# VH-VL binders against Nuclear factor of activated T-cells, cytoplasmic 1 (NFATC1): the designs that were tried, part 38

Target 1, 183 residues: Nuclear factor of activated T-cells, cytoplasmic 1 (NFATC1), of Bos taurus (Bovine) (p98201r389to571)
Amino acid sequence: PSLPALDWQLPSHSGPYELRIEVQPKSHHRAHYETEGSRGAVKASAGGHPSVQLHGYVESEPLTLQLFIGTADDRLLRPHAFYQVHRITGKTVSTASHEAVVCSTKVLEIPLLPENNMRATIDCAGILKLRNSDIELRKGETDIGRKNTRVRLVFRVHIPQPNGRTLSLQVASNPIECSQRSA
Key: E = the ipSAE of ESMFold2; O = the ipSAE of OpenDDE; V2 = 0.75 times the mean of E and O plus 0.25 times the DockQ between their complexes.

## First folded at step 15 (VH-VL; framework fv_becotatug)

Design x1 (from t3 with light chain I33L; at its last look DockQ between E and O 0.92; V2 from the best seeds 0.88)
Fold by OpenDDE, look of step 15:
Structure x1 (fold): chain C 183 residues (1-183), chain A 121 residues (1-121), chain B 107 residues (1-107)
Amino acid sequence: as target 1 above (183 residues)
Amino acid sequence: QVQLQESGPGLVKPSETLSLTCTVSGGSISSYYWHWVRQAPGKGLEWLGIIYYSGDTDYNTPFTSRLTISVDTSKNQFSLKLSSVTAADTAVYYCARGGYRSDWRMYFDYWGQGTLVTVSS
Amino acid sequence: EIVLTQSPDFQSVTPKEKVTITCRASQSIYSNLHWYQQKPDQSPKLLIKAASKSFSGIPSRFSGSGSGTDFTLTINSLEAEDAATYYCHQYYSLPWTFGQGTKLEIK
């Protein structure tokens, strides 16, 4: 069985499980272009970095938290066409992660460990802005990059079930303004 | 059974680049985490870096500017390059497996035998 | 980085005795700690995973406990073959680090 597509709507809670953002990101984060240097990881409003936790999980096996950049202003949440998650590395990063690509969307994979009560601190994720001209040339793209500068951090987790199926949960952060202008 | 074997020169001159390769047998490199760890003579263990099955890497802080870890899936190998070496880089270098991709605990369950690299003029 | 401090640095013990090695982290790492055994001229060997889970093939006399900042490796009824240096290892945060090691000699 294949995993749900990134544009599928998934619940944040199912049975005993709940995927929750414990610490929300700041309302503003300047995204960087590929030709620019990284502007660092997304920070939390209260200081530090955003955090996510899976509640109700009692198994001993770790899980993988997926992070991608989603839309903030669409009726249905989907991967944002003009923004991608960017992996941050270096001495300021404490969380292990690596990048994957799912249907042209960058996805950051992050560990969820029972030893940490299935909590992850997101200090390894920046936001990359793609060129409007490049994205607008893609077939089926209806967004206008100049007018859509708000994103959300979208988190997914896939939980193996005893019956062989996979239970998938998703939670999205509060909107983040990615333009150069604050407020 | 999975086996790891380090290979490369045992002697490197100061300021040169230390290059090692870890050959994995009895299993595929894909879908596993792989590490380099070193041990100076009579000293403890020091983690150098990791390469994820995606090809992404993380390095220990002192080595971020000098260390490069890469993978060659066609040869079932991964490698280490440490530039601008000094006597302080003299150590036994180990390659190690860090578990399957679904296991993020990053334990080192399989180790190479280790290879001594001496930095000397 | 997180510093792991082991105690003692060295210990000489008699066979059949109970041995305790401690590892203290500079900050809480929950249960993100492994233990390794390294015999002379050999590669390290994984003993304990995630503070308390024995690795496959490890004798039952080895056990791990602890959480937060204080961890313990226990060898119940020491055998002569247990002469080695033992290391704790944290994987809570990058960079991952080891303790300085505890050398165990058998009288």
Scores: ipSAE 0.924, ipTM 0.957, lowest interface PAE 0.4, mean pLDDT 95
Fold by ESMFold2, look of step 15:
Structure x1 (fold): chain C 183 residues (1-183), chain A 121 residues (1-121), chain B 107 residues (1-107)
Amino acid sequence: as target 1 above (183 residues)
Amino acid sequence: QVQLQESGPGLVKPSETLSLTCTVSGGSISSYYWHWVRQAPGKGLEWLGIIYYSGDTDYNTPFTSRLTISVDTSKNQFSLKLSSVTAADTAVYYCARGGYRSDWRMYFDYWGQGTLVTVSS
Amino acid sequence: EIVLTQSPDFQSVTPKEKVTITCRASQSIYSNLHWYQQKPDQSPKLLIKAASKSFSGIPSRFSGSGSGTDFTLTINSLEAEDAATYYCHQYYSLPWTFGQGTKLEIK
């Protein structure tokens, strides 16, 4: 069967399983524009990078952690209209990842390995502010996202069940302010 | 039965571009990870890079400015281009299949036979 | 970058003996390690996944153990066809790296 749409509300805990953000991102990350250089990966407050762990999983097969950029100030959690996740590469990134697109939203795919206790360090994820030409205005919006600058990192995992069905979990980070910070 | 076969020129002049193609038969290239690995004469294995099923790539550090891995799904092939070669790039080049899309363990279950590429004037 | 150091580089071995090959990582890689066998003029062949899990079709005389920084490939009763070069390979952290190899030859 097909996976849940990105705007569907999903629990972070179901039965024995819980998807948790063990290390939260910093509350600020300057997003880059397509005409600018990368701002690097999202970092954690105490140094390092966010981390995510799936608890309760006892099977031997790897799983895929999904990451997309979601809303912080909307009534419901959904993909952010003005920001997308961006894959970071280079010498400082040790975590494998690749991008996928789900209904016009970029999703970063990241390994969850039993040998690492289903924990991933998120050193491979940046935030891209979409060009005005790539943004369709929602009802009443005229600022093209200049005032809607808070996001959350949204993580999902899809767990195959013994009965052949799939259990899906989701957790969202603390809000991240993406506007360019003045001194 | 999946089979991989490398092809391309066996002799390349210094400063030129080494180009190889890996042809996949007995299975589809889609939804798998694909790698290039090389082995200089008398030396060990060296991972060069990966192309993910998404089309994204990662390259080993020494090759980031010179290496391009790409895929042509219509021909069921993926390729390697290594620019500005020197004698140090003389090696047997292997293509290899990695895991199916959610298998992140990056083991190589199918390998090509390998092709020697010599960089010489 | 994670460096894998194998020991020994080379060993002459006798059939039916127990042979051990070690691989030492420059930092913990937990159990994120594979073992490959490469016979002369052949492509490498996967033996052991994730430090200790036998790949399909591999003879039971091959086994792997270890975690963290220290790993061992064991050939319990060596066969003549096991003369080859053996490589460890880590998948914990990009870039993926191999050990330098251990060559086994029959006496």
Scores: ipSAE 0.814, ipTM 0.905, lowest interface PAE 0.8, mean pLDDT 90
ESMFold2 (binder alone), look of step 15: mean pLDDT 91; pTM 0.927

Design x2 (from t3 with light chain I33L H34N; at its last look DockQ between E and O 0.91; V2 from the best seeds 0.88)
Fold by ESMFold2, look of step 15:
Structure x2 (fold): chain C 183 residues (1-183), chain A 121 residues (1-121), chain B 107 residues (1-107)
Amino acid sequence: as target 1 above (183 residues)
Amino acid sequence: QVQLQESGPGLVKPSETLSLTCTVSGGSISSYYWHWVRQAPGKGLEWLGIIYYSGDTDYNTPFTSRLTISVDTSKNQFSLKLSSVTAADTAVYYCARGGYRSDWRMYFDYWGQGTLVTVSS
Amino acid sequence: EIVLTQSPDFQSVTPKEKVTITCRASQSIYSNLNWYQQKPDQSPKLLIKAASKSFSGIPSRFSGSGSGTDFTLTINSLEAEDAATYYCHQYYSLPWTFGQGTKLEIK
């Protein structure tokens, strides 16, 4: 039951299915180190929160939407070396979620339910910056966190197929600048 | 057959901590979602909180500062602690099983028998 | 927070008659609604999932319908054993909530 690695490039549509970001995040989200407290959930451009929908799914079983923080300035989309998704809880959050770790990357798991047309509101996700002592750099990377402050929200869904195989889709958001000014 | 059983003190003094354990038998606690629900005498059902199979939790708004739900997988148990109780916390407390892994529908298919906890005034 | 309002609060009913219980949500919850039955001195029992999906082993006389804000639990040909309190439950938005309950008694 091995799922594609987070740095594999995956399509946003295949066969009848399309994973789509219906409401994009704002282009800016101030992120701080975990020890400095959270800045809350990522907001949408027009107010509210991002939303994601899986189109073409007519089956009756719930699915899990995965969310991780990916690169915005690399040629290939991959998990960001300096930022991680952060689960937001409390009175302002209406969407269930829980965290998992995949190859040192935090992944937020969120419901996609047939009874709400396979749409999820992403009010449960924040972005936290890793400290230099905690940074796991990929091979060939020389950047420190000061220069690499743009991210994307990366969503995945894995759809079981009748033949026992799994169809995986991915979509990435518009870039998000994680400082209040250009850093 | 999976069975759930609540256990803990039936009488708790005001301002103290209510502590209950749900023991799961006939099945594994792993990979499921687990809930606590209560019912004050003569009143309706009130959802208290969930613990996800990952160990993360969500709590109903009035309880976020007082409620802790935890899991002990080695004992096949999950528990609740509710601090600073008052007479308003007198209720029958139920533990309940939620879905398996990606089943997010939050229907409760197995329930404990319930245990009455009285907070003396 | 989503409030579920059930109607009626209480109803005396005759066996073999059709009974309808309603649940209204304060905002759209699409079909994210379950129904439970609680007989006196018992724990709740799941009847209906996702507004209209009957749970395993539930008698066919129980059915659910509705979406959005208005939902209905229907009991066709009521039986004496159906004397209970019925609750709707939404799982669309945290915190998840129950309706206040509808108590049915057999005349």
Scores: ipSAE 0.814, ipTM 0.902, lowest interface PAE 0.8, mean pLDDT 90
Fold by OpenDDE, look of step 15:
Structure x2 (fold): chain C 183 residues (1-183), chain A 121 residues (1-121), chain B 107 residues (1-107)
Amino acid sequence: as target 1 above (183 residues)
Amino acid sequence: QVQLQESGPGLVKPSETLSLTCTVSGGSISSYYWHWVRQAPGKGLEWLGIIYYSGDTDYNTPFTSRLTISVDTSKNQFSLKLSSVTAADTAVYYCARGGYRSDWRMYFDYWGQGTLVTVSS
Amino acid sequence: EIVLTQSPDFQSVTPKEKVTITCRASQSIYSNLNWYQQKPDQSPKLLIKAASKSFSGIPSRFSGSGSGTDFTLTINSLEAEDAATYYCHQYYSLPWTFGQGTKLEIK
């Protein structure tokens, strides 16, 4: 069976499991355009970086945490058409990660290890702003989306079940303002 | 059984580029993590970098400007290029497998036999 | 980067003795530590993963323990074939690093 689409609404809690953002990102992060240099990883308000933890997981096998950029102001959370997650690398990054693409949405994959109590520090994720003109050419995009400069970090985890099924959890961060001007 | 084999020149001149290839047999290069590790004569192990099954890479800090790791799935190989070499880059170079994509415990379970690369004029 | 310091650097032991090698991390790495064995003119061999999980095919006399900053590799009833250099390795934080190694000689 295929995994749920990125625009599917998923719970943060199911049975013994809870996917939780332990440290929230700052309310503002300047996204960069593809023609610009990276502006670094999203940071936390109190310093450091956001963190996520899966609670209730007692198995010995690692899991993969997925991160993508979602909408903040839509009725239903979905991938943001005008913003994508950007993988940050270099000496300032301590967390392993790699990028995947799911239905034209960049997804950052990050390890969740039992050794770390299924906790991950998100120091490897920036935010890329796509050109409005390019996105507006795609079907289904609206002016509302173009004017929306707020995003959320969306985290997903897929947990294999004994019955052969997959349990999927999702949690979204507080809104992040990605405009060039800080408020 | 999975086997790894390093290949490339054993002698490189200073300022030139060291180029090595790791050929993987007995298994697909896809869906695994792959690493390069080196060991200077009489010294310990040093991790150089990783290439993920997506093609993304991470490099050890001293090599970020000189090291490039790439993969060729059609040949079931991945490679290392280290530019601007000096005598300090003389070492046995190992390629290693870092486990399946679902296993993030970056251990190295399979190793090549290693190839000595000497940097000398 | 995280520095791993092993102790001792060198040890000469008699067969059948118990050997303990320690690895200390400069900061907490939880259980993100592996152990390797390297014999002369050979590539390293994985012994222990995730601090305490024995790799497939490894003799039961090898065991790993510890968490946080202090880790231990134990060899119960040492065999002559265990003469080698042993390395700890952390994968908690990039860049991943090794200890300086512990050379074990058998009398």
Scores: ipSAE 0.920, ipTM 0.954, lowest interface PAE 0.5, mean pLDDT 95
ESMFold2 (binder alone), look of step 15: mean pLDDT 91; pTM 0.931

Design x3 (from t3 with heavy chain R101H; at its last look DockQ between E and O 0.90; V2 from the best seeds 0.87)
Fold by ESMFold2, look of step 15:
Formats: C-alpha cells, sequence, structure tokens
Structure x3 (fold): chain C 183 residues (1-183), chain A 121 residues (1-121), chain B 107 residues (1-107)
C-alpha cells in the first residue's frame, strides 16, 4: 500500500506504460513568495499550458496524476527545498485539481481519465517560493534560496496492477528558471 | 443508507448572506467530493461549487467572489455561504455527494431533498 | 464555458415507445458527460455516467451514447414513471455545466 517516497528515482517507461510530457513548460516562470499574490500558472512556450499523457493504459478506471516541484541542478531528482507547487484557481483554469501534502512537500493531484485519452492539461499549477526565515547564513553567504532557483515539474502516476501491486512512473520537465531575474 | 439534508433560513434579505448547512447521515463525509447545486423556480440546474476531500474548492464563475464552501468533519457537515444576495439568488438549493475522491468523474450519486431560499425585502 | 444544448425542450410521449433525448456541446468534451433524471418535486437522480455507463440500480431501458459534441439518452419501452425532466452535465472543463433540461410528459 505504501507509495514510493518523492525522492526515489522512478522510470518514465515500464512495460506497456509510458508517462510523457507532451507539451513542455517555458524555461522561465516567475515564482511568488507566500506574502505576495500569485504569478499565475506555468505556461508553455507557444502559449497555452504544459500537458502530460499516460500512454499504453487501456483500463477503464481513472488515475491520479501527481505534480510536485523538483530539483534541476542537484545530483538526484528530489523535492525542491525552496519551491512548492501552488494550486491556481479562477476563470482561466479549466482543469480540476486539489492539493495534498507528502512529507512537507505539496503535491497537486490532477485527473487522468480514460475518456480524455489519459491526457491532462496543466493549467492549474503555479510555483511558490518558500521563505528562508529559519536558515542561519554563514559569513559570506547570502541569497541561498535565490541562488538555487532552477526547478523541474515532476509528474507521477501510480497504476494498480492485477496482482495487487502498484506500478509507479515519473517524468520530469525541462528546467524552469524561477528567479525574479532572468538567467 | 446515506442521506443528505439541507438546513438554513428559507428567507434572506437582499444584500445579506445566504447560509446553508448540509448534514450527512448514514455515512462519512470523508474521502468524497461535495457539491452545491441550485435550481431557480421553473428553471434548470446550476452547479455552484465543489469542496474536494482535501479542503480545496472550485466555484462557478459568477460566484467566485461571493461563495464560500466549507466542511466540518466533526459534525459530518458541509456548508455554503453566498454573500450579497439578490432576487436572482432565489432558488431551491441542493447539496450533493460527488464520487469517491479517486474516481474524478464528478458525478452526483446522492442528493439532499433541496431547500427553497427566497430573497425578498 | 461549455454550453450544453438539449433537444427537445419538451416532448409528449406514449408508454412503451422508444424515446431519444439529445445533448450537444459547444466544443468537444469527448465522453465527459453524465445524465440525470428529475421527477416532479424531487431531487435529481443519476442515470448514466461517462456518456454510456449505467449507474447502479438504473433500469436497463435507459442507455446513453455519443462522443465529441453529440450525445443521446435513450429510453427503450418508456414507462409512465419516466415522466420527468432530464439533464445532461459535462465534467470536461471547469466550470461544470448542465444542459437546460428536456421535459417528458405522458400523453
Amino acid sequence: as target 1 above (183 residues)
Amino acid sequence: QVQLQESGPGLVKPSETLSLTCTVSGGSISSYYWHWVRQAPGKGLEWLGIIYYSGDTDYNTPFTSRLTISVDTSKNQFSLKLSSVTAADTAVYYCARGGYHSDWRMYFDYWGQGTLVTVSS
Amino acid sequence: EIVLTQSPDFQSVTPKEKVTITCRASQSIYSNIHWYQQKPDQSPKLLIKAASKSFSGIPSRFSGSGSGTDFTLTINSLEAEDAATYYCHQYYSLPWTFGQGTKLEIK
């Protein structure tokens, strides 16, 4: 019943199944701080929004797509220490979603429906910058969170198998620069 | 047998807040999605909003600034507050159970009996 | 937002006949549609999920079909108790919307 921890490396393809990002996010997205208003949802380069599809799934039951913000410049892909996904609502959002918290990491849950060919448009996800208020800086260190400003969108899906076990897939987006300053 | 029952004032003055509670009996409120739907006299159904099992909400466009849906798991209830009402908000208000949280298909399998709320001076 | 247009708005029907109600979406919603029945002075009741999947306990005379923009609810061998208003409901895109309703009355 336990799902893989968010820092476990998981494949994007296994057996007949492949989780793919069909439309990648833009390489830049201005994140917002907890104390300011939202900067809106992550966009795609040509306009519109990222999209994700699970290929090879032929069953009739809906699945849940998970989304969290992961590292881009660390050795291992893991939840980012300074950024979290933020749920976007309002007139511009057509995709249902809700948040969950897994070991202090926000995870956005999004439907993958057979009737939608297991494809989701990610128009409901923004990026929140966490404050470093409790971090004590060593002499000569400033801007720790501001310097670690590249992230990836990390998507997961968990597919129940006939034997009662769960097959888990993960795919990460191209890096996104989140700083207030362009790279 | 799961049952839903709306309760609250049947008459609300213009500009005030319409407040309703849905009490769930014969089953738990947890792990399901919960909706409010209304029907003006002689008219069709209008979806107002959802509260997800996570506590997140989505509201229909004209209600985004006026509508609040919340849940109280200790009382097995969820509620609706609609501020700044006008005569156009006169309707029968239904609470409804959405599907189990992993189903995502947003169907309403149980409905309350409905309660008429009239907005009048 | 996605507009659902039902046809007809109203229909007088004879028991035992086959009845067809249509719902047209303003854009493709694939199969993301449900059907509800509302009898006079009652709350709505779920009939069909995801265009064609019958809900538990629904009489087999009710069936749904269609995909894309055009959807049909069919009642084979109508019963007198089927006099009601029928609504389609899309869950493809927020905000979720209902059709305007189709009222069936027994002749």
Scores: ipSAE 0.808, ipTM 0.907, lowest interface PAE 0.9, mean pLDDT 89
Fold by OpenDDE, look of step 15:
Structure x3 (fold): chain C 183 residues (1-183), chain A 121 residues (1-121), chain B 107 residues (1-107)
Amino acid sequence: as target 1 above (183 residues)
Amino acid sequence: QVQLQESGPGLVKPSETLSLTCTVSGGSISSYYWHWVRQAPGKGLEWLGIIYYSGDTDYNTPFTSRLTISVDTSKNQFSLKLSSVTAADTAVYYCARGGYHSDWRMYFDYWGQGTLVTVSS
Amino acid sequence: EIVLTQSPDFQSVTPKEKVTITCRASQSIYSNIHWYQQKPDQSPKLLIKAASKSFSGIPSRFSGSGSGTDFTLTINSLEAEDAATYYCHQYYSLPWTFGQGTKLEIK
């Protein structure tokens, strides 16, 4: 069975499970272009970094938290065409992660460990701005999307079920303004 | 059964680059995490870095500017390059498997025999 | 980085005795710790996973416990073959680090 597409709408809770953002990101984060240096990881409003936790999970097996950059102003949440998640590395990063690509969308994979109560601190994620000219060449992109400089951190988790199926949850952060004009 | 074997020169001159390869047999490199760990003579264990099955890497802080870990899936190998070596880099170097991608606990369940690399003029 | 401090550094014990090795983290790491055994001229061997889970093939006399900052490896009824250096290892935060080791000798 295939996992749901990134543009599918998923619940944040199902049965005993709830995927929750415990600490929200700051309302502003300057995205960087590929030709520029990284501007570091997204930070939390209250200091530190955003955090996510899966509640109600009682199994002993770890899970993988997926993180991608989504739209903030669309009717339905989907991967943002002009922004991608960027993996941050170095001495300032404490959380292990690696990148995957799902249908041209970068996805950061992060551990959820029962030892940590299925909580993850997101100190390894930056935001990359893609060139408008490159994206506009793709079919289906609109001018509205190009002008949209607000994004959300979107988190997904897939939970194996005893019946062999997979239960998928999703939660999105508060909007983040990514333009350099942001105050 | 999975087996790991380190290979490379046992002697490296100061300022040169230490290059080691870990050959994995009895299993695929795909879908696993792989690590390099070293141990100076008579000392403890020091984690050097990890390469994920995606090819991404993380390095221990002192080695971020000198260490490169890479993977060759066609040969079922992963490698370590440590540049600008000094006598302080003399150690037994181990390659190790860090578990399956769905585990994330990064325990080292399989180790190579280790290879001694001496940095000397 | 997170520093792991083991105690004692060295211990000489008689067979059949109970041995306790402690590992203290510089900050809370929940239960994100493993234990390894290393015999002379050998590679380390995984003993305990996630503070308390025995690895496959490990004798039942080995056990792990603890959470937060204080962890313990226990060998119940020491055997002669248990002479080795033992290391704790944290995987809570990058960079991952080891304790300095505890050398166990058998009288």
Scores: ipSAE 0.915, ipTM 0.951, lowest interface PAE 0.5, mean pLDDT 94
ESMFold2 (binder alone), look of step 15: mean pLDDT 91; pTM 0.929

Design x4 (from t3 with light chain A50S; at its last look DockQ between E and O 0.91; V2 from the best seeds 0.89)
Fold by ESMFold2, look of step 15:
Structure x4 (fold): chain C 183 residues (1-183), chain A 121 residues (1-121), chain B 107 residues (1-107)
Amino acid sequence: as target 1 above (183 residues)
Amino acid sequence: QVQLQESGPGLVKPSETLSLTCTVSGGSISSYYWHWVRQAPGKGLEWLGIIYYSGDTDYNTPFTSRLTISVDTSKNQFSLKLSSVTAADTAVYYCARGGYRSDWRMYFDYWGQGTLVTVSS
Amino acid sequence: EIVLTQSPDFQSVTPKEKVTITCRASQSIYSNIHWYQQKPDQSPKLLIKSASKSFSGIPSRFSGSGSGTDFTLTINSLEAEDAATYYCHQYYSLPWTFGQGTKLEIK
């Protein structure tokens, strides 16, 4: 069966299950342009990196945590038109991940393992600012992103149910300001 | 029945590029994670890197600048290139299958037979 | 980067004895460890997944235990065919690493 579209509103809690951001990201992260190279992974205020945990999961099978960059507007949570997640690799990264693309939105896939208490450290995710030529404007939006520089990290998990259906949970981080003073 | 077989030159000159191919038969390469592991003579096992089914890679720290792993889905093969080799790169090289899709545990359930690559003049 | 230290490096053993091999991680890896067996001139063979789960088709004399930093592989009644080198391998944190190996030899 089809998974929910990235712009569907999903709960963070359903029955015994809760997807929680245990450590929130810092309120500011300088995004990079495609031509600049990475600005590194999103960090937490108290040092370290964000962390996410699925509570209430008692099965033995690994799951995949999805991460994409969403809007911080009050209107509606959806994939951000001007920013996308960027996979970070190298010596500073301990967390496995790989990218997928869902309807023009990059999504990181990250392990959630029962043996790790279904908890992941998000040291593998950066934020990429898209070029104006690559931006797909949403309905009713005419601004090319000059005033829309706040994002949220949006996490999803899809839990197979005994009846063959899938239960999907989503949680969004506190807003992150991605503006750069000089570019 | 899935089988993995390494192939490539057994002798490589110093400073050149070591190039190996792993051919997967009896099963599909798609949706699995694939690894290279090596073993220097008389030494232990050393994980070199992974290619995810998405095409992304992660490499062990000493190899980050020299190692490239790639996949050719149409040929059911994945490959290793290690540049600027020295005598220290002399080893038996193994290809191995990792998990399927969301099976992130990365246990190696199928291995190739291994191929000795000697770096010498 | 996580270092796995095995003990002993080498052990001479008698058939029917109980043999234990240890693997110590430089930091907690919960139960994110696998064990492999490698006989001379052969590829490694998966024995134990996730510290304690026997892989399909593995003889019941092989078992694994431990969590955190200290792990053991046990061969409860050694057979001659068990002469091999044994490796632990962690999958908790990139880069994934092996222990240095433990070689078992039959007297």
Scores: ipSAE 0.853, ipTM 0.928, lowest interface PAE 0.7, mean pLDDT 90
Fold by OpenDDE, look of step 15:
Order: C-alpha cells, then sequence, then structure tokens
Structure x4 (fold): chain C 183 residues (1-183), chain A 121 residues (1-121), chain B 107 residues (1-107)
C-alpha cells in the first residue's frame, strides 16, 4: 500500500508510539528566495536546533524522519504552497539528510537511529520562499495563501508493522514567522 | 554478490583534477549510499564524501570546495572529482557501499580494492 | 569534528591471547561507532556495527562494547590471521571520522 498523502491528517500518537518535538524552533526564521543565498538552518529558541524523537519504538532497525513545510493558519494542516524546506549543507551541519520530492513538495529525509534513542537534531533544514507569481498560476492557490507568512515544520515517520502494514505518525512544530518584518 | 571497482589514472600532476570512477556490479546502485574514502601511504583512513541515492551529497570539510561526487545510474557507476590536487592528495582511494536507504548506520560493508593515485610533477 | 583516539597505536601479541583495543571519542556519540580490520595491501573489512553488533561472517572471537565516549574492540583468542590494523569509525555527526588505527602484530 502507498503511504499517506502529505495533506492527510495523521496522529502524533498511536499505540506505544509517539512522535514528539522535543525542542521547538524559534518563532521567527527569515526564509530566502531561490535567487538569494541561504539563510542557514532553522534554530531553536533555547539555542541550538530543533529536535524530534520517536518514543516507544523498540525495534533495532532505523527509520526515516520526513520533514516538510506546512501551513500554520489553515484549519487542516497541509503542505504550504509558498514555502518549501531547503536542505542545508556544510561544516555547520552535523546531521545527515537528503531531499526528496513528494507531489511537488520538497521533503527532507533524516535518520532516526535506535542508537540515538530515535532522536534527531534538525540542523540541516532551512526555509525557501517561492515567488508568489509562480505559485498563483497554479490551480487552487489564492491570495490568502500568498499573505500567509507563517509556517510549521511538519515531521512524519512511517513504522513498519508485523502484519505488513505501515503506521504513520505526524507532528507539527509551533508556528514560525518567515517574513522579513517579523524580527 | 556486490563488487566495487575503482578506475582512473594512477598519476596526476599538481593543480590538475583527480578523476575516479567506481563501477558497481552484482547489484543496483539505486537505493544505496555510496562513499569515497582515501588512505595516504602509511596513514589512516579518511572519509571524503557521500552520495545519497537521491543524488544529494555531503563532503568532508577540507574538500567542500574541491570535491564533487556524482552518480550515473545508467552505467551503475559513481564518480569522484578532486580539483587542484597537491602531493598531499597522494593516496589509495576506495569506493565503498554504505548500506541500503532504510539503514542509516552508514557502515561500509563492501569496498573496492582501492586505487593508488600519485600526485607528482 | 569528532576526534577518535585509539589505544594503543601498536601492539605485539602472542597467539591465543586476549587483545583489547580502545577508542575514545572527543564527545559522546552514543553507540554510533563501527570497527574495521585492514590487512596489509587489502581493503578495510567491516567487523563490528553500532559498537557491539557483529557483522555477518565475522568470527565470534571478535566483539565490541561501549557507549558514550569509550569503546572497545576485543579479540578473545588471537589468531595468526588477525595481524592487521584496526580502525574505529563514528557516524554520529558529519563529517564522519576514523580513529588513527591500531596495528596488531603476531609474535
Amino acid sequence: as target 1 above (183 residues)
Amino acid sequence: QVQLQESGPGLVKPSETLSLTCTVSGGSISSYYWHWVRQAPGKGLEWLGIIYYSGDTDYNTPFTSRLTISVDTSKNQFSLKLSSVTAADTAVYYCARGGYRSDWRMYFDYWGQGTLVTVSS
Amino acid sequence: EIVLTQSPDFQSVTPKEKVTITCRASQSIYSNIHWYQQKPDQSPKLLIKSASKSFSGIPSRFSGSGSGTDFTLTINSLEAEDAATYYCHQYYSLPWTFGQGTKLEIK
């Protein structure tokens, strides 16, 4: 069976498992345009970087944490049309990651290792702002979306089950203001 | 069984670009992590970089400006290009497999035999 | 970067003896360490995964232990064929790094 679509609503807790954001991101992060240089990774309010942990997982196999940029102000959380996750690389990044695309949404894949108690530090994720003119040409996008400068980091994990099924969990961060004016 | 084989020139002049290719046989290059590791004569192992199955890469800090790793799925190969070489880049270069995409442990379970590259004028 | 320091750098041992090689990380890496064996003129060979998990095909006399900053590779009863250089390798954080190596010679 296929994995849930990114606009599906998923729980953060199911059975013994809980996907939790241990350290929240700062309330503000200036997103960059593609024509601009990267502004670095999202940071945590208490210093360092956000972190996520999967609790209740007792298997020996690693899992993949997925990260994408979602809406903050919609009734139902979905991928944000005007913002995408941006993979950060270089000497300041300690976490391995690679980028995938799921239905036109960039998704950053990050390791969850039992060796680390299924905890990941998110020091490899920036936020890219897409041009309004490009997005507005797409069907279904509105001016409301264009004016929405708040996003959430959305994390997903898919856990294989003994019965052959996949259990999917999701957790979203506190809202992040991505506009320049929100210092 | 999976086999890796490095190929390329064994001699490179200073300031030139060292180019190596790793040919993978007995398995698909898809869905695996692939690494380059080198070893200077009489010295230890040094990780150079990784290419993910997505094509994304990470490089060791000293090589971020000089190293490029790429993959050619049609040929079941991945390559290394190291520019502006000096005598310090003389080493045996290994390509290695870093496991399946679902295994993030990044161990090197299969290695090429290694190829000596000497930088000399 | 995380620095791995092995001890000893060199050891000459008699067959059937127990050998212990240590690897110390400059910071905690939990159990994110692997061990490799490299014989002269050969490629490295994976021995131990994730500090304590033996790789397939590796003799039972090889074992790994430790967590945090201190790790140990143990050869319970040394064989002549175990003459090699051994390396620890951390994958906790980029860039991934190796220890300087421990050379074992058999008397």
Scores: ipSAE 0.923, ipTM 0.956, lowest interface PAE 0.4, mean pLDDT 95
ESMFold2 (binder alone), look of step 15: mean pLDDT 91; pTM 0.928
ESMFold2, look of step 17: ipSAE 0.844; ipTM 0.922
ESMFold2 (binder alone), look of step 17: mean pLDDT 91; pTM 0.927
OpenDDE, look of step 17: ipSAE 0.923; ipTM 0.956

